VHH binders against Rho GTPase-activating protein gacQ (gacQ). Designs and how they scored, part 16

Target 1, 189 residues: Rho GTPase-activating protein gacQ (gacQ), of Dictyostelium discoideum (Social amoeba) (q54sl6r67to255)
Amino acid sequence: GSLPFLFEEELPTILVQTIDYLQLFGLQTPGIFRENGSLASIQSYRSLYDNDKPVNFPPHEAHVVASLLKAYLRELKVPLCTFEHYDMFIACESIADEKVKVELLKKVIAHLPPFNRKVMKYIFSFLQKVVENSNVNKMTPDALSIVFLPTILRPQANTDLEILQFTVEDSKSTKTLMSSILLNYDEIF
Short names: E, the ipSAE of ESMFold2; O, the ipSAE of OpenDDE; V2, 0.75 times the mean of E and O plus 0.25 times the DockQ between their complexes.

## First folded at step 9 (VHH; framework vhh_8ghr_2)

Design g3 (from f4 with T104I Y111S T112F; at its last look DockQ between E and O 0.58; V2 from the best seeds 0.00; counts 0 for: pae E 5.8 > 2, grease 27.2 > 24.2, SAP .789 > .668)
Fold by OpenDDE, look of step 9:
Structure g3 (fold): chain B 189 residues (1-189), chain A 126 residues (1-126)
Amino acid sequence: as target 1 above (189 residues)
Amino acid sequence: EVQLVESGGGLVQPGGSLRLSCAASGFNIEDSYAISWVRRAPGKGEELVARIYPYSGSTYYADSVKGRFTISADISKNTAYLQMNSLRVEDTAVYYCARGYDYIYGDSWGSFFDYWGQGTLVTVSS
């Protein structure tokens, strides 16, 4: 009997390498994911990845690498949390009872495409470490809800400007989602 | 409560200088936030003039003010400053202090602000 070849889709190289780097050099960096760094550097790295060229991040490039990660996620044709699930995530935000909220989040995330869920699990594992170092980097779950969550959760829009507008409007309404997911990581994933 | 209070605005002749201050309260500017000066001239939109991350000293200046304006921060006083030299008539505007952070979209970047001061008027006139 042919063993079912579980084709585990590999995580994108850019995702693995940026997160690996940030785990080493970004966790203790104040303002990580808030400060952009050099746009030219970000574009340079993007170009390298787009052309399947080897990338080696030097030390002290945490802001560049963090921005690169955000840019990569934001530029996905379909956000990690998908357009179809956007409203459900937003609905979770309005739930007052944390247990009920977490249960719903679990269901919503479980309903994501398997690869998206895998990537999300991977990213949020890293974000837990970011939050654990919030005393230094000042990146609380609330902060991440503002600067990071919009990269993976956004409504369908035709332009980046529209997305930005929605992000600004929704940032006020998604303050607890990041916290709920991070604090209940093992239950949700 | 987070609060930003601008001061130092006024009337000045072309070529003159002013120093604006932004006193912050309710948070420490040395944290992960950017402090920015944004100005609004009559009949014009908002323009990011200068930005500083106090914890690193990283700064940004609009092309229109490069070489003339200097943004700085005193962590001990929890205050940011904008030294404006060689002022021009076109620098006339209400200057706002704002707390926020930068973001990237596509091949460009911008700033997001969550708190603003009331603004201080700078008038450059002969």
Scores: ipSAE 0.408, ipTM 0.733, lowest interface PAE 1.4, mean pLDDT 90
Fold by ESMFold2, look of step 9:
Structure g3 (fold): chain B 189 residues (1-189), chain A 126 residues (1-126)
Amino acid sequence: as target 1 above (189 residues)
Amino acid sequence: EVQLVESGGGLVQPGGSLRLSCAASGFNIEDSYAISWVRRAPGKGEELVARIYPYSGSTYYADSVKGRFTISADISKNTAYLQMNSLRVEDTAVYYCARGYDYIYGDSWGSFFDYWGQGTLVTVSS
């Protein structure tokens, strides 16, 4: 099944609970967000959230929780960066001058729906902590560009297969967006 | 330039052993995504045989090779290995080393590969 669309004024429970967990147990985990957790475990937690049941994560499930967060974001009916702004984000990648790229990224993000921008600010604040621990967890901004960016940025597609295909194409064509946003977080948000 | 270079293929009798090597250049396998061995037998599609995350030592094996094949990595040599024991005729294939990462979407698990080696032929015949 699919994860819920963003329907609430406050941050979604799954987002807060997964990020709280990862701040406690995931920042020192080698390959966090790169290595998948158990599919069976991810699907069981997904079912609990889908049925509004309580979820409690055990202390050594960082890969499962990171995978669940990515699955939640990837499977939103409208991605966090929206379909409307997809081409504008992709255009930022082609800008050679970093200062100009950051200025355009700030404008694109400011034009997102306010709730989407709020969620992005929250997620990227956490991702800064992941990068701050990259000497242990091995997750640089470039690594996150490959494994995390596709969960929030994708073009409109007709089938699930087409969505997965665009994930591959987006990874090859968006090399610096995560780095530019994370390194310029205070200016952008 | 990212490159993966396989070696160690050849002709071997059933029950024999081979060790495949995948020498990486242009990136550090300790900081890598995953290193995988993928095989393609005549007239068949691709099969993910084994995968390692060198930075943690985490591994995966296809059911068809569990207990017979061992994947490993030597970070100091920037090289991954596939030790293939108790070889069978059905192991005959071109073996590719690939770099990539795993994903989950809905009920599906899969792998993305961004760089491939040239392949090395393993022939198991009486």
Scores: ipSAE 0.140, ipTM 0.553, lowest interface PAE 5.8, mean pLDDT 84
ESMFold2 (binder alone), look of step 9: mean pLDDT 81; pTM 0.813

Design g4 (from f4 with Y103F T104I Y105R; at its last look DockQ between E and O 0.33; V2 from the best seeds 0.00; counts 0 for: pae E 8.6 > 2, grease 24.4 > 24.2)
Fold by ESMFold2, look of step 9:
Structure g4 (fold): chain B 189 residues (1-189), chain A 126 residues (1-126)
Amino acid sequence: as target 1 above (189 residues)
Amino acid sequence: EVQLVESGGGLVQPGGSLRLSCAASGFNIEDSYAISWVRRAPGKGEELVARIYPYSGSTYYADSVKGRFTISADISKNTAYLQMNSLRVEDTAVYYCARGYDFIRGDSWGYTFDYWGQGTLVTVSS
């Protein structure tokens, strides 16, 4: 008697495993997400995930695991914040009234595809913990705007270098997006 | 305004040494940013030479300069340095100090920079 069970999409395995690891071993790591781990290790783990092989991270590899998470997000064909919402996110910075800015951010995030919003909610919950430990790990919202935000928010472009250059230019004009989302997490999500 | 000002370039013979300085203003170098030295040789593209994260002291070097160049930072002077020893003709380039970050691009590191200095010329020749 078992019937087919309608199953909601689960969060991607690489996302869950990297964030679980970083919650245990990365929150106190100075420069997490800014310093890079061994490139050879990162590529080895990427190969395992790409081939659906088991991955077990040893202790003391927080920089490798953080780099893997960023690489996963950056390499999505459509970024987490999507191309179609890019200009709306960028426009939020120009709003002087913080409450109006947060209301618009909430609306923009609510218009993301439901799975993207679910993933974003999960990631930002974790990033709050990173910021809570910034006295040790040195990763403020400003630092995350530079090194993390471009992995999820980028314009349509022809090359990875052009994508990064465009989002770096726009991140100078979106200095408060990361902090506005993190400080207003419960209202937005 | 954020500014980076390089100094210390010049003409030197092969085997000699130079010390480059990068004085930062408008931000504290300790505050989680990497400071990099990037060089552009005549007829060549840009090469990341060295990088330091001043808050932790972590450093990275291009293979071409390992063992010869040392990057350092003096947080109290808000200044990064590149000590260049055993200089070779192929080290001839304009050296730029830059602030920014790196990312993984497929099988390699990509680097991007939000602020640059004016550059200082290093010429290694007899």
Scores: ipSAE 0.011, ipTM 0.401, lowest interface PAE 8.6, mean pLDDT 82
Fold by OpenDDE, look of step 9:
Structure g4 (fold): chain B 189 residues (1-189), chain A 126 residues (1-126)
Amino acid sequence: as target 1 above (189 residues)
Amino acid sequence: EVQLVESGGGLVQPGGSLRLSCAASGFNIEDSYAISWVRRAPGKGEELVARIYPYSGSTYYADSVKGRFTISADISKNTAYLQMNSLRVEDTAVYYCARGYDFIRGDSWGYTFDYWGQGTLVTVSS
């Protein structure tokens, strides 16, 4: 039979290259993912990737590259955690018992499309490194829940428009999801 | 539970000043991407008045309020503020505090917010 890897989809180049770059130059950058770089620069890189052109990031553009990564994830037609699974993720947030929460998260993530799960695993492996350097970059799990998680987890009613959008939120937050996933990475993935 | 609570609104004469406060709870504003003041005037849609990136202190102002309004954040109090000077009748609106972030849409910036306060009414009238 055919080797399984022959049917495995490769990670998007933009994802691999931005994360590789950020692992080298972003982990020690204060405010990473909380500050936007030059829009012109971001658009330039987007254009290059959209046209399958080679991209080379210079050493001092961590905020640009981080913004590029967030933009890429946010602009997916279907978020990484999918619209279908949004409510389940939110339900996990409401669980007080951490063990029960983790078990449910494991199940929810296991039900994601295989490629989405692969990408999520890849991203969260990187985010663990971000958190490990939170003493410098100030990106705690709580911070990531606020500024990064919405790029991959959002309701279908919350679509990006060219105008000011107002997110319809209930009384539930996503404050602990990032932490729970990161702290239990090996169990969940 | 994430919560934003506005205060400081009221009736003021043209040329007067008000200071709005937005007390945040359930999260640290320092950890947030952006805190914004959005206003809704009678018969009009929402307008982004001012935005601050709490980490950097970087601010944005709508052209309509630039030079008159100042947004700030006190991390120690987990509170954002909007100092409004030289108020005009057209500034009359319900002012909302919101947590949110900007994003790239096409070749321009967009804004989205995930949590809002209940709003505080500002009335500027002679």
Scores: ipSAE 0.300, ipTM 0.668, lowest interface PAE 1.8, mean pLDDT 89
ESMFold2 (binder alone), look of step 9: mean pLDDT 82; pTM 0.821

Design g5 (from f3 with N28D Y105T; at its last look DockQ between E and O 0.06; V2 from the best seeds 0.00; counts 0 for: pae E 9.8 > 2, unsure alone 64.9 < 65, grease 24.3 > 24.2, placed apart)
Fold by OpenDDE, look of step 9:
Structure g5 (fold): chain B 189 residues (1-189), chain A 126 residues (1-126)
Amino acid sequence: as target 1 above (189 residues)
Amino acid sequence: EVQLVESGGGLVQPGGSLRLSCAASGFDIEDSYAISWVRRAPGKGEELVARIYPYSGSTSYADSVKGRFTISADISKNTAYLQMNSLRVEDTAVYYCARDYDYTTGDSWGYTFDYWGQGTLVTVSS
């Protein structure tokens, strides 16, 4: 009998196109992922993708495209790192020993849905390049932990009250996760 | 550990002024997308009052406070401020400082905030 062809799921077009664009025009853009362009522009592009319309980014819209990427990830019904795995990621944050932390991160990420892991690998490969250009774009791993990581790692949908309860006492820091993943990319993925 | 601590609240007469402070620790404000002040008045829901984008220094305000309130940040002190002038009775609320990691649609609050302070009470009364 013929072996079934394992069809790999294709990466979403919006993901590929935004990251491709940002690799060309965003890596050396100061404040990338921390400067939002026109919300109207972001929504316009999102609408085009939602309607399977062709999208062409002009070379001067790095902030818009970066925001579009963040918006896309944030708007997923289930975050890239999934609700199920949120607590495990947060548990990794509290581990003092970097080696132990990395090993646990590797395990947690390995347990993500295969497609999610593929997408995460793809995104973090790009984010490594972002960090490599941090001298210009000012996006350190710490900065990315604040402004990017929450787009892919967040707890189950919270009520307004629950969101308000994100106080110091209830806080779950993710300050080191981005750095740990980026600096140990080859080991983790 | 990330922490936001508000201070500066108190009792003030209508027309008076207060300056609130939000001291941040565990992260640099300049690394964040935005710092926001959100208030909750008695018997009312939360309202986004003001937001500052540390990288650009850009600010935004609720219509209800435009021209009266000013949000600012001192990167060297890792502290955000809310200067409140011409205070009104309707400004009475608990004021919270929050870290925002992304843009909001329609100036909605909460969903892009990952950390809050404990709040400081502002009472405007004659």
Scores: ipSAE 0.270, ipTM 0.652, lowest interface PAE 1.8, mean pLDDT 88
Fold by ESMFold2, look of step 9:
Structure g5 (fold): chain B 189 residues (1-189), chain A 126 residues (1-126)
Amino acid sequence: as target 1 above (189 residues)
Amino acid sequence: EVQLVESGGGLVQPGGSLRLSCAASGFDIEDSYAISWVRRAPGKGEELVARIYPYSGSTSYADSVKGRFTISADISKNTAYLQMNSLRVEDTAVYYCARDYDYTTGDSWGYTFDYWGQGTLVTVSS
């Protein structure tokens, strides 16, 4: 079904529980966030969270939990980066000078609603750990950016033409955006 | 085993209609994936025609087919559909159903398709 709204004051339970699990069991998993978990398991966990039921992840479910986290973020009615700031994020990618790009990314992220910025800081702190273990998990900043960024950044579109054009055009234009944030975390957050 | 099976292709006159089906097995289409229709015309590259996220109902279309084609999904049958109306000669192609997982195939940015059907031929001619 439906997804929870991000208007809560505390971090969503699913976000905390999936990230806690992945920090313990997912950092050394080859292809984490790239490979699918069991679809049946993902659907089962989604149902538990949708009905506010307790969730306990077994120790060998890293791909399932990573897939669940991505699904949660992708299915938010308003993406984490918001529709309002979409064009500002896209504009940052076009900047050739990395130092200028990072400076602007810091400003764009600072202008997000405070709760959204809090959640982004939390997620990216964790994703830094994934990158730090890339020698084992094989997820470089660029690789992670490609598979993860679509879960938090998408355009608001009122016509099918706009949606398709944004999907094709912007996916080609955001290849390194998340990498710039991850590699410059301390300056940006 | 993940499987996508297309059906419904054939020969049709310009202005006619066809309905393509994509029956999925080995996964539930209500999951976080997108289902896409991709076509390859003779001598042309791939074109993403239509895309649906069945779990939310969100859809998108190529400019070349907008207003003529409609993608839909029936969760209870685990099947996606492409209704093609007002067909034109340039719509002649092999149409593939594909599962979109939002991950890379190498260094390129984009959506990637991790499972493909065998394709169904649509020929539009008089």
Scores: ipSAE 0.006, ipTM 0.157, lowest interface PAE 9.8, mean pLDDT 80
ESMFold2 (binder alone), look of step 9: mean pLDDT 78; pTM 0.789

Design g6 (from f3 with S60Y T104I Y105K; at its last look DockQ between E and O 0.42; V2 from the best seeds 0.00; counts 0 for: pae E 7.0 > 2, unsure alone 63.7 < 65, grease 24.5 > 24.2)
Fold by ESMFold2, look of step 9:
Structure g6 (fold): chain B 189 residues (1-189), chain A 126 residues (1-126)
Amino acid sequence: as target 1 above (189 residues)
Amino acid sequence: EVQLVESGGGLVQPGGSLRLSCAASGFNIEDSYAISWVRRAPGKGEELVARIYPYSGSTYYADSVKGRFTISADISKNTAYLQMNSLRVEDTAVYYCARDYDYIKGDSWGYTFDYWGQGTLVTVSS
């Protein structure tokens, strides 16, 4: 069996709460998503979510909340972009013609499981607001491509050595991929 | 082409001081990247020594160097520095400057470095 209705209609609580917080308190924060919050604070909040306890963020913890969101996405058993589509996303980066790249990105994203596409749309809509405030927060589309993309796109790996090798290659080969998606959001989604 | 060039290494007595420089070219250090100093000592793996986010001035130090080393950046010269005071024999290592994109991996920070310098040797010896 399948639970597509529940999965498709309910965004995870941690995703909604962190993004709601960042829309209120994070858009003007210099280096949001690039600077790390306190690791101890991040792990404390993570424990609360893991035990289904209430979480309330104070207004001055934008870096902690941004780090928590990234940690949540990176620790998903199957990444948001899925393992199945990894090579397709990587192949889009090698396309020199931006119009052709965007058309293929639209097709790859359309073939994601419907819930994954819904979550991507939700996250990228928020990231557009981050980019709109880049004069203050200093987070351009290219900066987000470097620091945020690894949280949603990674290859399937069986060993720590394989993970390290893929992480290094990903940082070199996918630096502008999110920029293409963010700058062409309306066409892609 | 992105390059990082370290300088300032050498031989120094215990208790002495040394200043390392990391000159960046092909990118602006202000433009959202962290700059890190990483060292490799004989028989040990890589250790993140210090990190700076030049646009905000935020810094990180390993416990082994806290209070003795200071990382800084001069945006106008596109250069990061590591001031090393109260040097110990255990600080002997090749020191690398790297462009840094860290992330949470389980209960610790994972590090992703996409560009490295060639390294500069620091030897602390009586």
Scores: ipSAE 0.016, ipTM 0.414, lowest interface PAE 7.0, mean pLDDT 81
Fold by OpenDDE, look of step 9:
Structure g6 (fold): chain B 189 residues (1-189), chain A 126 residues (1-126)
Amino acid sequence: as target 1 above (189 residues)
Amino acid sequence: EVQLVESGGGLVQPGGSLRLSCAASGFNIEDSYAISWVRRAPGKGEELVARIYPYSGSTYYADSVKGRFTISADISKNTAYLQMNSLRVEDTAVYYCARDYDYIKGDSWGYTFDYWGQGTLVTVSS
């Protein structure tokens, strides 16, 4: 009987390397994920990854690397939380009871594509560390809801402007999602 | 609910001063990318006037207002301000405060706004 080789799809190199770097140099960086750094640098690194070239981040480029990570996630054809599940995530926000909210989030996340769920788990594990250092980096769950969550959760639209418009309409619905997921990480994932 | 509410607009003579306020609710301005003042003059498009980054306190000013306008923020009051000195007739506009949102358009970083206030009218006239 052929042992089902569970081909564990490997995490993208850019994801692993950027998060590894940020865990070392970004956790205590004030304003991480809010300062975009040099666009030229970001594009340069993107080009390297696109061409499967080795990338070495120098010290003191936490903002660039953080922006690179956001850019990578934002540029996915399908967001990490997928278009299909967008409304469900938004619906979770409106739930007042935290226990009920967490249960629903668990279900929604469980229904994500397995690879997406794996990536999300990986990212949010890192984001927990970011929040743990919020006294220094000022990245509270609320801050992450504003500056990071839109990179992985967005509605299907043709333009960024349309996405923004939808986000504005649903903005009331995303304020607590980041916090709920982060604080209940072990239960959800 | 996220809301921005401008106040402080009015009629002023050239050379005069006004202080605009932008009271934010539903979020902490400290958690945002930036807060910006944008103005729209009659018959003209929108112009970014000033921007403040809550994290660092760094500011940006349009060339047209540099040296005359000062943007600030009081985190404790969750309010942004625009001190406008040496006002000119060409400063006449509806002034909006907005929360910034970063986006990528093609290969370029851009800034847009996800929330706006209702605006406050500033009229500079002799």
Scores: ipSAE 0.555, ipTM 0.799, lowest interface PAE 1.0, mean pLDDT 90
ESMFold2 (binder alone), look of step 9: mean pLDDT 78; pTM 0.792

## First folded at step 11 (VHH; framework vhh_8ghr_2)

Design i1 (from g3 with Y103E; at its last look DockQ between E and O 0.39; V2 from the best seeds 0.00; counts 0 for: pae E 4.3 > 2, grease 25.5 > 24.2)
Fold by ESMFold2, look of step 11:
Structure i1 (fold): chain B 189 residues (1-189), chain A 126 residues (1-126)
Amino acid sequence: as target 1 above (189 residues)
Amino acid sequence: EVQLVESGGGLVQPGGSLRLSCAASGFNIEDSYAISWVRRAPGKGEELVARIYPYSGSTYYADSVKGRFTISADISKNTAYLQMNSLRVEDTAVYYCARGYDEIYGDSWGSFFDYWGQGTLVTVSS
């Protein structure tokens, strides 16, 4: 048969488990989402999730868990913001009037597939807590825009290297997109 | 305008030392960026030599320089440094200061740099 259209889906286990962990152990971690955990640890956890095995994160693994969340999002076959809406998100960044930018972002996000919007709402609710602790963790909205946005917004490409090259060249054009969403969360979601 | 200006390169004999400086302007190095030293030797591609996140003090060193090179930052001068000791002929390269971060992609690391200096030449020869 056909794959059903799902109007509501459970949030992925990896998403919930990583965010739950980071709410407990990651909010005060300097450089969370910018500094990476051990590659070996990340790959080990990734393998467990890929094989539907139980995962338990010990304390003091915040960089590993944050890296795992980013890797999960980056490796989605279709990014959270979708390929279809990529150009519209990029266009929002170039709008100088913040009120106009926020209104357009609200509309673009409202047109995402319902599940994608639900996941974005969940992730950004958590990222607001990261920003609220930025005096300790040093992760401002602008910092998150640089390191986190590429995990959810990318153009269609054939290889990881093409994605990296394109994202690096577009980094200036997407510097403040996440901060606009985070600072206007209640209006947008 | 973000700028990175390297200095301190030169000619040195094997076993000698040099200290490279990377003066940053247009941003504070304590802000959530890594400052990296990347080198290109004649006929070789680029190699990430060392990286520091000044806000946390976290560092990385390539295996080829570990134990010999030390990266540091002086927040008050908005400057990063690479102390290079026990220099070898193989360290001969143009050394670039770059701003960015490392990210995991696939099964490896990728380095992402948005601003580069113009480089400073280090020549190690007898």
Scores: ipSAE 0.234, ipTM 0.592, lowest interface PAE 4.3, mean pLDDT 84
Fold by OpenDDE, look of step 11:
Structure i1 (fold): chain B 189 residues (1-189), chain A 126 residues (1-126)
Amino acid sequence: as target 1 above (189 residues)
Amino acid sequence: EVQLVESGGGLVQPGGSLRLSCAASGFNIEDSYAISWVRRAPGKGEELVARIYPYSGSTYYADSVKGRFTISADISKNTAYLQMNSLRVEDTAVYYCARGYDEIYGDSWGSFFDYWGQGTLVTVSS
């Protein structure tokens, strides 16, 4: 669908601050994005952001901040990669030829809403740094495909309630998608 | 293609032991967030029995099985296990292996599973 009009928006504060923090303290953290943070801490920070209160993350809370970031992205009413483009992203996954895959990914991403594309570019720039430190943090592109990609790419059929009730998602594998985007970042974005 | 295949189920007497295996393919369990065993008993809903984070080895157990069951993972074999000791009649269920992860929804943690095995039947009967 088409939006009635486009408007310029700055990157959300929560996105900027969490990523800034993780660039400093999360890149060298084993299990980043795969370890749970304190629920109480996460909720506290969520409350602060919801009320436009200043947030200052102390040291040694990488897992909390990572969880906060994932929660924020996952809880978007429309995922970053949108419901509309979900099938196209999945179609990219099935392409065996990497060059063809990258070309299609470039096209799909180019057709995202401008703000979504901006946010995605911002996030994936950070994720490149995460992968560069995978020898320590153990977050390979494959790992990110499993534990992070679902936060930004998901079908419309999923609800929070279903997830909380141990629901099985009828989703397709996206094993190579993260790697393809990260390794061809400059070409795609 | 991602696949989980359970094995090791069967008939056992109360007090007996079984060891279930979950062979994963199409992905490395070390790259995953969590591997879980979920069981469904006759007339009951699904129950999370045990969970392991393959990377860290951190585990979770339901109160109903704590002290009796042990979940483990062998990264080299890409396989998760559930050692079940001191089995009880109430442990009778179909046991499923699932890949998943915990996420915060609202004010609580939720569990999401994107791939399941076909399940293996465990019957505890005298």
Scores: ipSAE 0.344, ipTM 0.693, lowest interface PAE 1.6, mean pLDDT 90
ESMFold2 (binder alone), look of step 11: mean pLDDT 80; pTM 0.806

